# Ledger of designs, part 26: VHH binders against p49116

Target 1, 238 residues: p49116
Amino acid sequence: EGPLLSDTHVTFKLTMPSPMPEYLNVHYICESASRLLFLSMHWARSIPAFQALGQDCNTSLVRACWNELFTLGLAQCAQVMSLSTILAAIVNHLQNSIQEDKLSGDRIKQVMEHIWKLQEFCNSMAKLDIDGYEYAYLKAIVLFSPDHPGLTSTSQIEKFQEKAQMELQDYVQKTYSEDTYRLARILVRLPALRLMSSNITEELFFTGLIGNVSIDSIIPYILKMETAEYNGQITGAS

## First folded at step 15 (VHH)

Design b18
Fold by ESMFold2, fold request of step 18:
Structure b18 (fold): chain B 238 residues (1-238), chain A 121 residues (1-121)
Amino acid sequence: as target 1 above (238 residues)
Amino acid sequence: EVQLVESGGGVVQPGGSLRLSCAASGFTFSRYDMSWVRQAPGKGPEWVSSITGSGDVTLYADSVKGRFTISRDNSKNTLYLQMNSLRPEDTALYYCVKGGYLPWRKTYDLSSQGTLVTVSS
């Protein structure tokens, strides 16, 4: 009933830690990534369709798709985050670790391949100049994925995903009416998200979280934390 | 005026247990996430655990996971920390804090007295 997303779900303002350190370190990267994760989860929480699914379904859904939402967030906020600089610093660290010690050749290869896939994805989204409305609908499509094992209410989730797909189609057709292939070019990028490893994302961006907590532990907390305190903290940052 | 009063600290041997309590007043307790933060002698504050306003979801620092259990009783405006299998490294002044876990939070309001936990043989 009604549109899946409203204009309030299009705004996606990431605020970076201040001041930026002269040298990038694991704490700055982790704080920056954490702000994006919290922004993405609070975005999902704010959607009426998500709220309608109920608590257990919500937690299961986000645990299944958080990495895809996070990756879309990285692409959307790549300039604000200086993502290319972050990834370059990580690559240099990995290359130095090989030279200093043979730490884990096969694991390092997996991590490097993941970084290349992430860079390629973000570059392809930037080349297409994906706008905020398109990102919001893409996030909704990956959020309401009914094909994850163990989900309940899969028919309702599927209906929400179909609605997100229809709203994206209508938006692209209206806004980019002279670009016949835009929707197709956008949609062929989505399968790459399923190739992103949540374990490697956690190692790249969430090493050094305060208390060394896992993302699996944080997700249910973010979904249930008091919103008024969170909103007050981010508004008080100005 | 927000007031938080911790109690239940003491001296205990390694492997022992303690249960900390925090009486809250001056705010609607159930509408806020709560945390325990500790400060060892000569060191900065260290986040220990957080719990959602409803009490349904908890989060723990890796250093205490499996040994500590945070809980709350919203009818009594009280926050608890059950500490088991205590180690000398757990020796610290323990504070309850209004507010939950945020990875970018660097500053805590530690204006309460806290409750001292000493783990030694």
Scores: ipSAE 0.712, ipTM 0.893, lowest interface PAE 1.2, mean pLDDT 88
Fold by OpenDDE, fold request of step 18:
Structure b18 (fold): chain B 238 residues (1-238), chain A 121 residues (1-121)
Amino acid sequence: as target 1 above (238 residues)
Amino acid sequence: EVQLVESGGGVVQPGGSLRLSCAASGFTFSRYDMSWVRQAPGKGPEWVSSITGSGDVTLYADSVKGRFTISRDNSKNTLYLQMNSLRPEDTALYYCVKGGYLPWRKTYDLSSQGTLVTVSS
């Protein structure tokens, strides 16, 4: 078999809604997040190995790891998204709920900690100065994770994950030969992704979804939809 | 020229059922996701459901989930919406829309005539 990823899988360009308003409302946040989600899912489905798993398997796989993929996407696109500003806006919106006593103290703490973890993770990735190739491989590693419950074809998934890991290792060794421990530094960041709640992520970023659809429901749709319309909307050429 | 013609609307009592149809022409039907959108009197358009071009995947608004079923026959260039357990709040003009679901979409091309669904006792 050939490589798991090609150069075409390295490109990961997020286009933000324009113009960016002074006040980031729920709709702006949701649209921004949705664009990233769609981009991430479309990236995944563009991988031949992903396609080879079959629709049921690859859908289950994405359902299991979408939060991790999304979070890596946040990190990768943090600058263009003005992630800190978005997170601040989310906090501001949350304060309204707090003020209205709609949330328990424990829930408030949980949500705030989640936001902190997101910011911290993205900051840590920025400090490492992760490049596009590394992000692509990291996303592949988390995508092809065989350790989620309920997955089929776990042997194949594991094989693909190993391939992603090997390719990442080779890339890092080639590109950053003077940094002996770079690979390790990068990989040790992955566990942080598992500490983040997908439910909280969904609540924070996707409250404004039209029709109040769940991420779980939208995933298979994103994976099978025609992309021309989405691309047209992003570029304004609809 | 893209043409969408909705039909199947009518007056039904609460709990009743209707099946809407949309005849599409002027484009390669199977290459486009399709949607149903409704507009109640005095309200803005509301997305109801979408289906991928192949028909493999469907998506529903929470308000209609479990009651409505979107389907398509690409050989007939026709989109369907089976509506069961209808409620008064389902009363609206229903439009067939070329295009799929976008999480942030607020506007739709409602240039077609639509088909009126009235749910009343």
Scores: ipSAE 0.911, ipTM 0.959, lowest interface PAE 0.5, mean pLDDT 95
Fold by ESMFold2, fold request of step 18:
Structure b18 (fold): chain B 238 residues (1-238), chain A 121 residues (1-121)
Amino acid sequence: as target 1 above (238 residues)
Amino acid sequence: EVQLVESGGGVVQPGGSLRLSCAASGFTFSRYDMSWVRQAPGKGPEWVSSITGSGDVTLYADSVKGRFTISRDNSKNTLYLQMNSLRPEDTALYYCVKGGYLPWRKTYDLSSQGTLVTVSS
């Protein structure tokens, strides 16, 4: 019985598309988000506990939690991605859609509320100075969520989540021994992730994916694709 | 030297079917995801479908989903594309490509001959 995560699962290095365009556009935003999505899914598939659950369970788990993993990734990589600039570009696009009567006022309100929740979440995580180890365990807690409907092997998933929680607790107590309430402050941020809409996230960040594929369709592919080609492509060759 | 040889194209009426084949050589076929990419006259390349190296998982462009089926036979180093319910907009030169789906992949090695599919009444 080893630890749930090894040191290799703490590394989470996002490489942005190159070259950087003079101004942000839908293509750059979608490519940037796609790189984060693929990084997050490859992170998940590299975990031995995840591998032990089997292909169908893996797909079901990731379909249920991908938005939460993606949102944690946005928070972790907000500076590398220049997320504030991306969100500003999205807001400007929404304002143009109002001027051209392309979206309903009710939809705009939903999307703006989602953007505000995302900004608030990322700001709260930055204020807490969440480190790479803490992010890795938070992502594992989110990934091994046994309470999503339709999952098989929920007992084993629950055991993995409890192990992630235990390892996070041990890490925080060891590393931040003078901050008595740090674990509690970190854990109370997680419910906000369940309030994020996967449909709106897909609309904001993944409109214009090559082939107009849905995230639901891509997930099983990412989980089974050949890693050698992916690893070669993330060097910034795109 | 990597070689990909497409075949099976032809002229069909709308609603018809064709089966494309691609013979692969010069690399370890089973260790690579594979794709079909098409190029219509006067247009740039368009990704159609991908399949994992093992053949376990497939992915399709929305424009062909439900009509096309990608498959592979790793013992014969061959990639296939079964095309059903063909439409005029499917008219294109179809290329077999070494490599899978990456949403940021914008260029493809289309140095092979391709196989022409024409859907016309």
Scores: ipSAE 0.720, ipTM 0.892, lowest interface PAE 1.3, mean pLDDT 89
Fold by ESMFold2, fold request of step 18:
Structure b18 (fold): chain B 238 residues (1-238), chain A 121 residues (1-121)
Amino acid sequence: as target 1 above (238 residues)
Amino acid sequence: EVQLVESGGGVVQPGGSLRLSCAASGFTFSRYDMSWVRQAPGKGPEWVSSITGSGDVTLYADSVKGRFTISRDNSKNTLYLQMNSLRPEDTALYYCVKGGYLPWRKTYDLSSQGTLVTVSS
């Protein structure tokens, strides 16, 4: 027994590429998004309950939910990333693609609707003033989702999700004791994450990855890579 | 002192195969992810493939996926790259590199000799 998450799992510090370019470009956006993806995946792999599920189950879970975790990360780190500026730059590039007939009109509509949904989600989370503990438990709830097709160990995954829900409830009731409906307001935001398309997220944020590697290919690598080099890069040493 | 010694390069026809080797010493090989990086004449370095320290998970640039296979033997401190269905654009000096894939990594330590692969009719 014991808590699902420890204090170390609440820490979620994104380090941005430096310096910020005068004009945001595909490379800066992709590097920034990649840092968030790696941070999110290393966060997940550090959780003892996640480790207990085994390598194949871990990879299947993250492949199924990485976009929801990434979207929660965008909301949590929106200020550090200057996300509104990044989204504005993406919208400008989409408008240029219409003028140059580079993308189908239907695809552009899908992408613009996705951007709108992402902005609405991030704004709603900011209005609720979601704290770092709440984000950590919300990420755990979406990570340990037993609903995704093709998963093994569904019973154990469901037990971990229930534990994350219980611990979030206890935290909110203790920390926000005078706000009876805070937990309900927070949980009502989660279904919006299922409306986010992983295909569109990859197109928006991960075009131009070194080697043109797909997110589906990177996930098993991040989950198994040696952490010493990654940690050195994050703390400024290489 | 970290030492990486590549071998197995040569001249081969399009469609041919080569197997590159890299003998590693001066560090705990199994505790590091490893990569192959290539540099074509007049161009900057291009990441090709990476493998985790355990050898269990591999990652490939889209340009080589399905044709190249990275592997390692931690008991021999050796990294390998099996290259099949070689194309003229694979012509480059190939280096093994201590370290894995990071999408923001801009520089590589290419101080080793490398091994030259030439794909020509």
Scores: ipSAE 0.698, ipTM 0.884, lowest interface PAE 1.3, mean pLDDT 88
Fold by OpenDDE, fold request of step 18:
Structure b18 (fold): chain B 238 residues (1-238), chain A 121 residues (1-121)
Amino acid sequence: as target 1 above (238 residues)
Amino acid sequence: EVQLVESGGGVVQPGGSLRLSCAASGFTFSRYDMSWVRQAPGKGPEWVSSITGSGDVTLYADSVKGRFTISRDNSKNTLYLQMNSLRPEDTALYYCVKGGYLPWRKTYDLSSQGTLVTVSS
């Protein structure tokens, strides 16, 4: 068997809506987040091993890990997205809800903590100076996680995860030979992803989705949609 | 030239059903996701539903989920919308649109005639 990932899977270029407005409204945030979500899902479906799992398993797998993939994407694209600015804007929008007394104190705390965790995670990844290859492998590792409930083909998923881990190890050993513990240092960041609520992420970034569509519902669509229109929209070609 | 012709609209009582059709021509139908969009009197366009090119995945607005069913027959270049349990708020001109769901889509090509659905007692 060949490698799990190729160089084509390393490329992860997010195109932001332009121009960036002075005031980041819910629509801008949602569009930005949606572009990242689509990019992440399209990345996943481009992996031959992912395709080999079958449509049902693929959908279930992505439903289980989309928040982690999205979060890694946020970290990877933090600079291009101006993530800190987006998060600040989200906080500002939340203040309106707070003022209207629509949220309980506990909920406010949870949401603010989640935003803090997102920012800290992204900052930590930036400090590690994670490169494109490492991100690709990390995303593969979280994608092919066999420990989510309700998954089929868990043995195969585990094999793919192991392969991703091995390839990451080989890459790090080759590229960063002077840093013996880099792999471990990178991998120990992954547990932080499991501490983040997918529901809160969805509420923060995707409240502006047209039709109030849930991420759960949109995932199978993104995985199977024709991409020509999407590509045209993000490049301005159509 | 892309042509979309909607049909099947009419007047129905609340709780009733209608089936809309859209005949497509001028492009390779099966290679494109398709959508239904509606425009109620005095309101802007509202996305209703989308279906992938192959027809295997569908997506619905929350307002119609569980009541409407989008489908397609690629051999006939036809898009369908089965509307059940219709409500007065479903009253609108319904358009067939070339293209799928995009979360940030603000405008749709509504150059076709559309088909009018009126739900009233």
Scores: ipSAE 0.913, ipTM 0.960, lowest interface PAE 0.5, mean pLDDT 94

Design b18
Fold by OpenDDE, look of step 15:
Structure b18 (fold): chain B 238 residues (1-238), chain A 121 residues (1-121)
Amino acid sequence: as target 1 above (238 residues)
Amino acid sequence: EVQLVESGGGVVQPGGSLRLSCAASGFTFSRYDMSWVRQAPGKGPEWVSSITGSGDVTLYADSVKGRFTISRDNSKNTLYLQMNSLRPEDTALYYCVKGGYLPWRKTYDLSSQGTLVTVSS
């Protein structure tokens, strides 16, 4: 059995909507987030091991971890996305909602804390200077997590996760041989992903989805959709 | 040239059912996701539903979820929309569209004639 990931899985290039508006409205944020979500899920489905799990298991797996994958994607693409600007815009939009008394005080606190956690996570990843290979393996580790409830083929998922971990270890040892604790340092960031609410993430980034579809509903579609049109929309002028 | 011909529209009472069909030609039908889009009088186009090229996965707008069913027969190059429990707000011209769901898609190629669905008492 070959490696879990190949060099083709390391490439993770997000194309932002162009041109960037002076004012980042909900639609721009949603489109940007959607592009990242699609990229992340298409990345996942490009992994042979992922395909080997079968459609039902694949879908369940992504449903369970999409927020973590998305967040890792945000961290990885933070510069290209101007994530700080996007988050600031989200906060500004939220302030408008607050002024309109649409949210409870407790909810506001939860949302703001979530934004803070997201920003801190991305900052922490930036400080570690995580490279493309490391992100790929971290995403794989997150993707092939066997501990989500309701999953089938958990033994196989676990094996894939172990393989991802081993490959990451080998890569880090080879590439960062002088940094003895780099592997541990990057792995200890993963628990922070599970502190983040998928619901809040969805509310912040995906409120403007056409048809008001849920991420849960769209995941199976993204995983099976034809990519030709998508690629045309992403690489071409929107 | 891509040709899409919608049919099956009509007048029904609230709670009624209709089945729309779309005959596709001019492209390899099975290799493309397909969608239904509707346009009510005085309103912009609204995405209704999409189906993957293989027909394995479907997606619905919340407004029609549980009531509408999109399907396709690739051997016949035909797209379908089964509409149940129709409501007055479902009144619109329905278009078959080449292409699938995109979260940010606001414009659609509505060059076809469409088929009119009217739900009224």
Scores: ipSAE 0.894, ipTM 0.949, lowest interface PAE 0.5, mean pLDDT 94

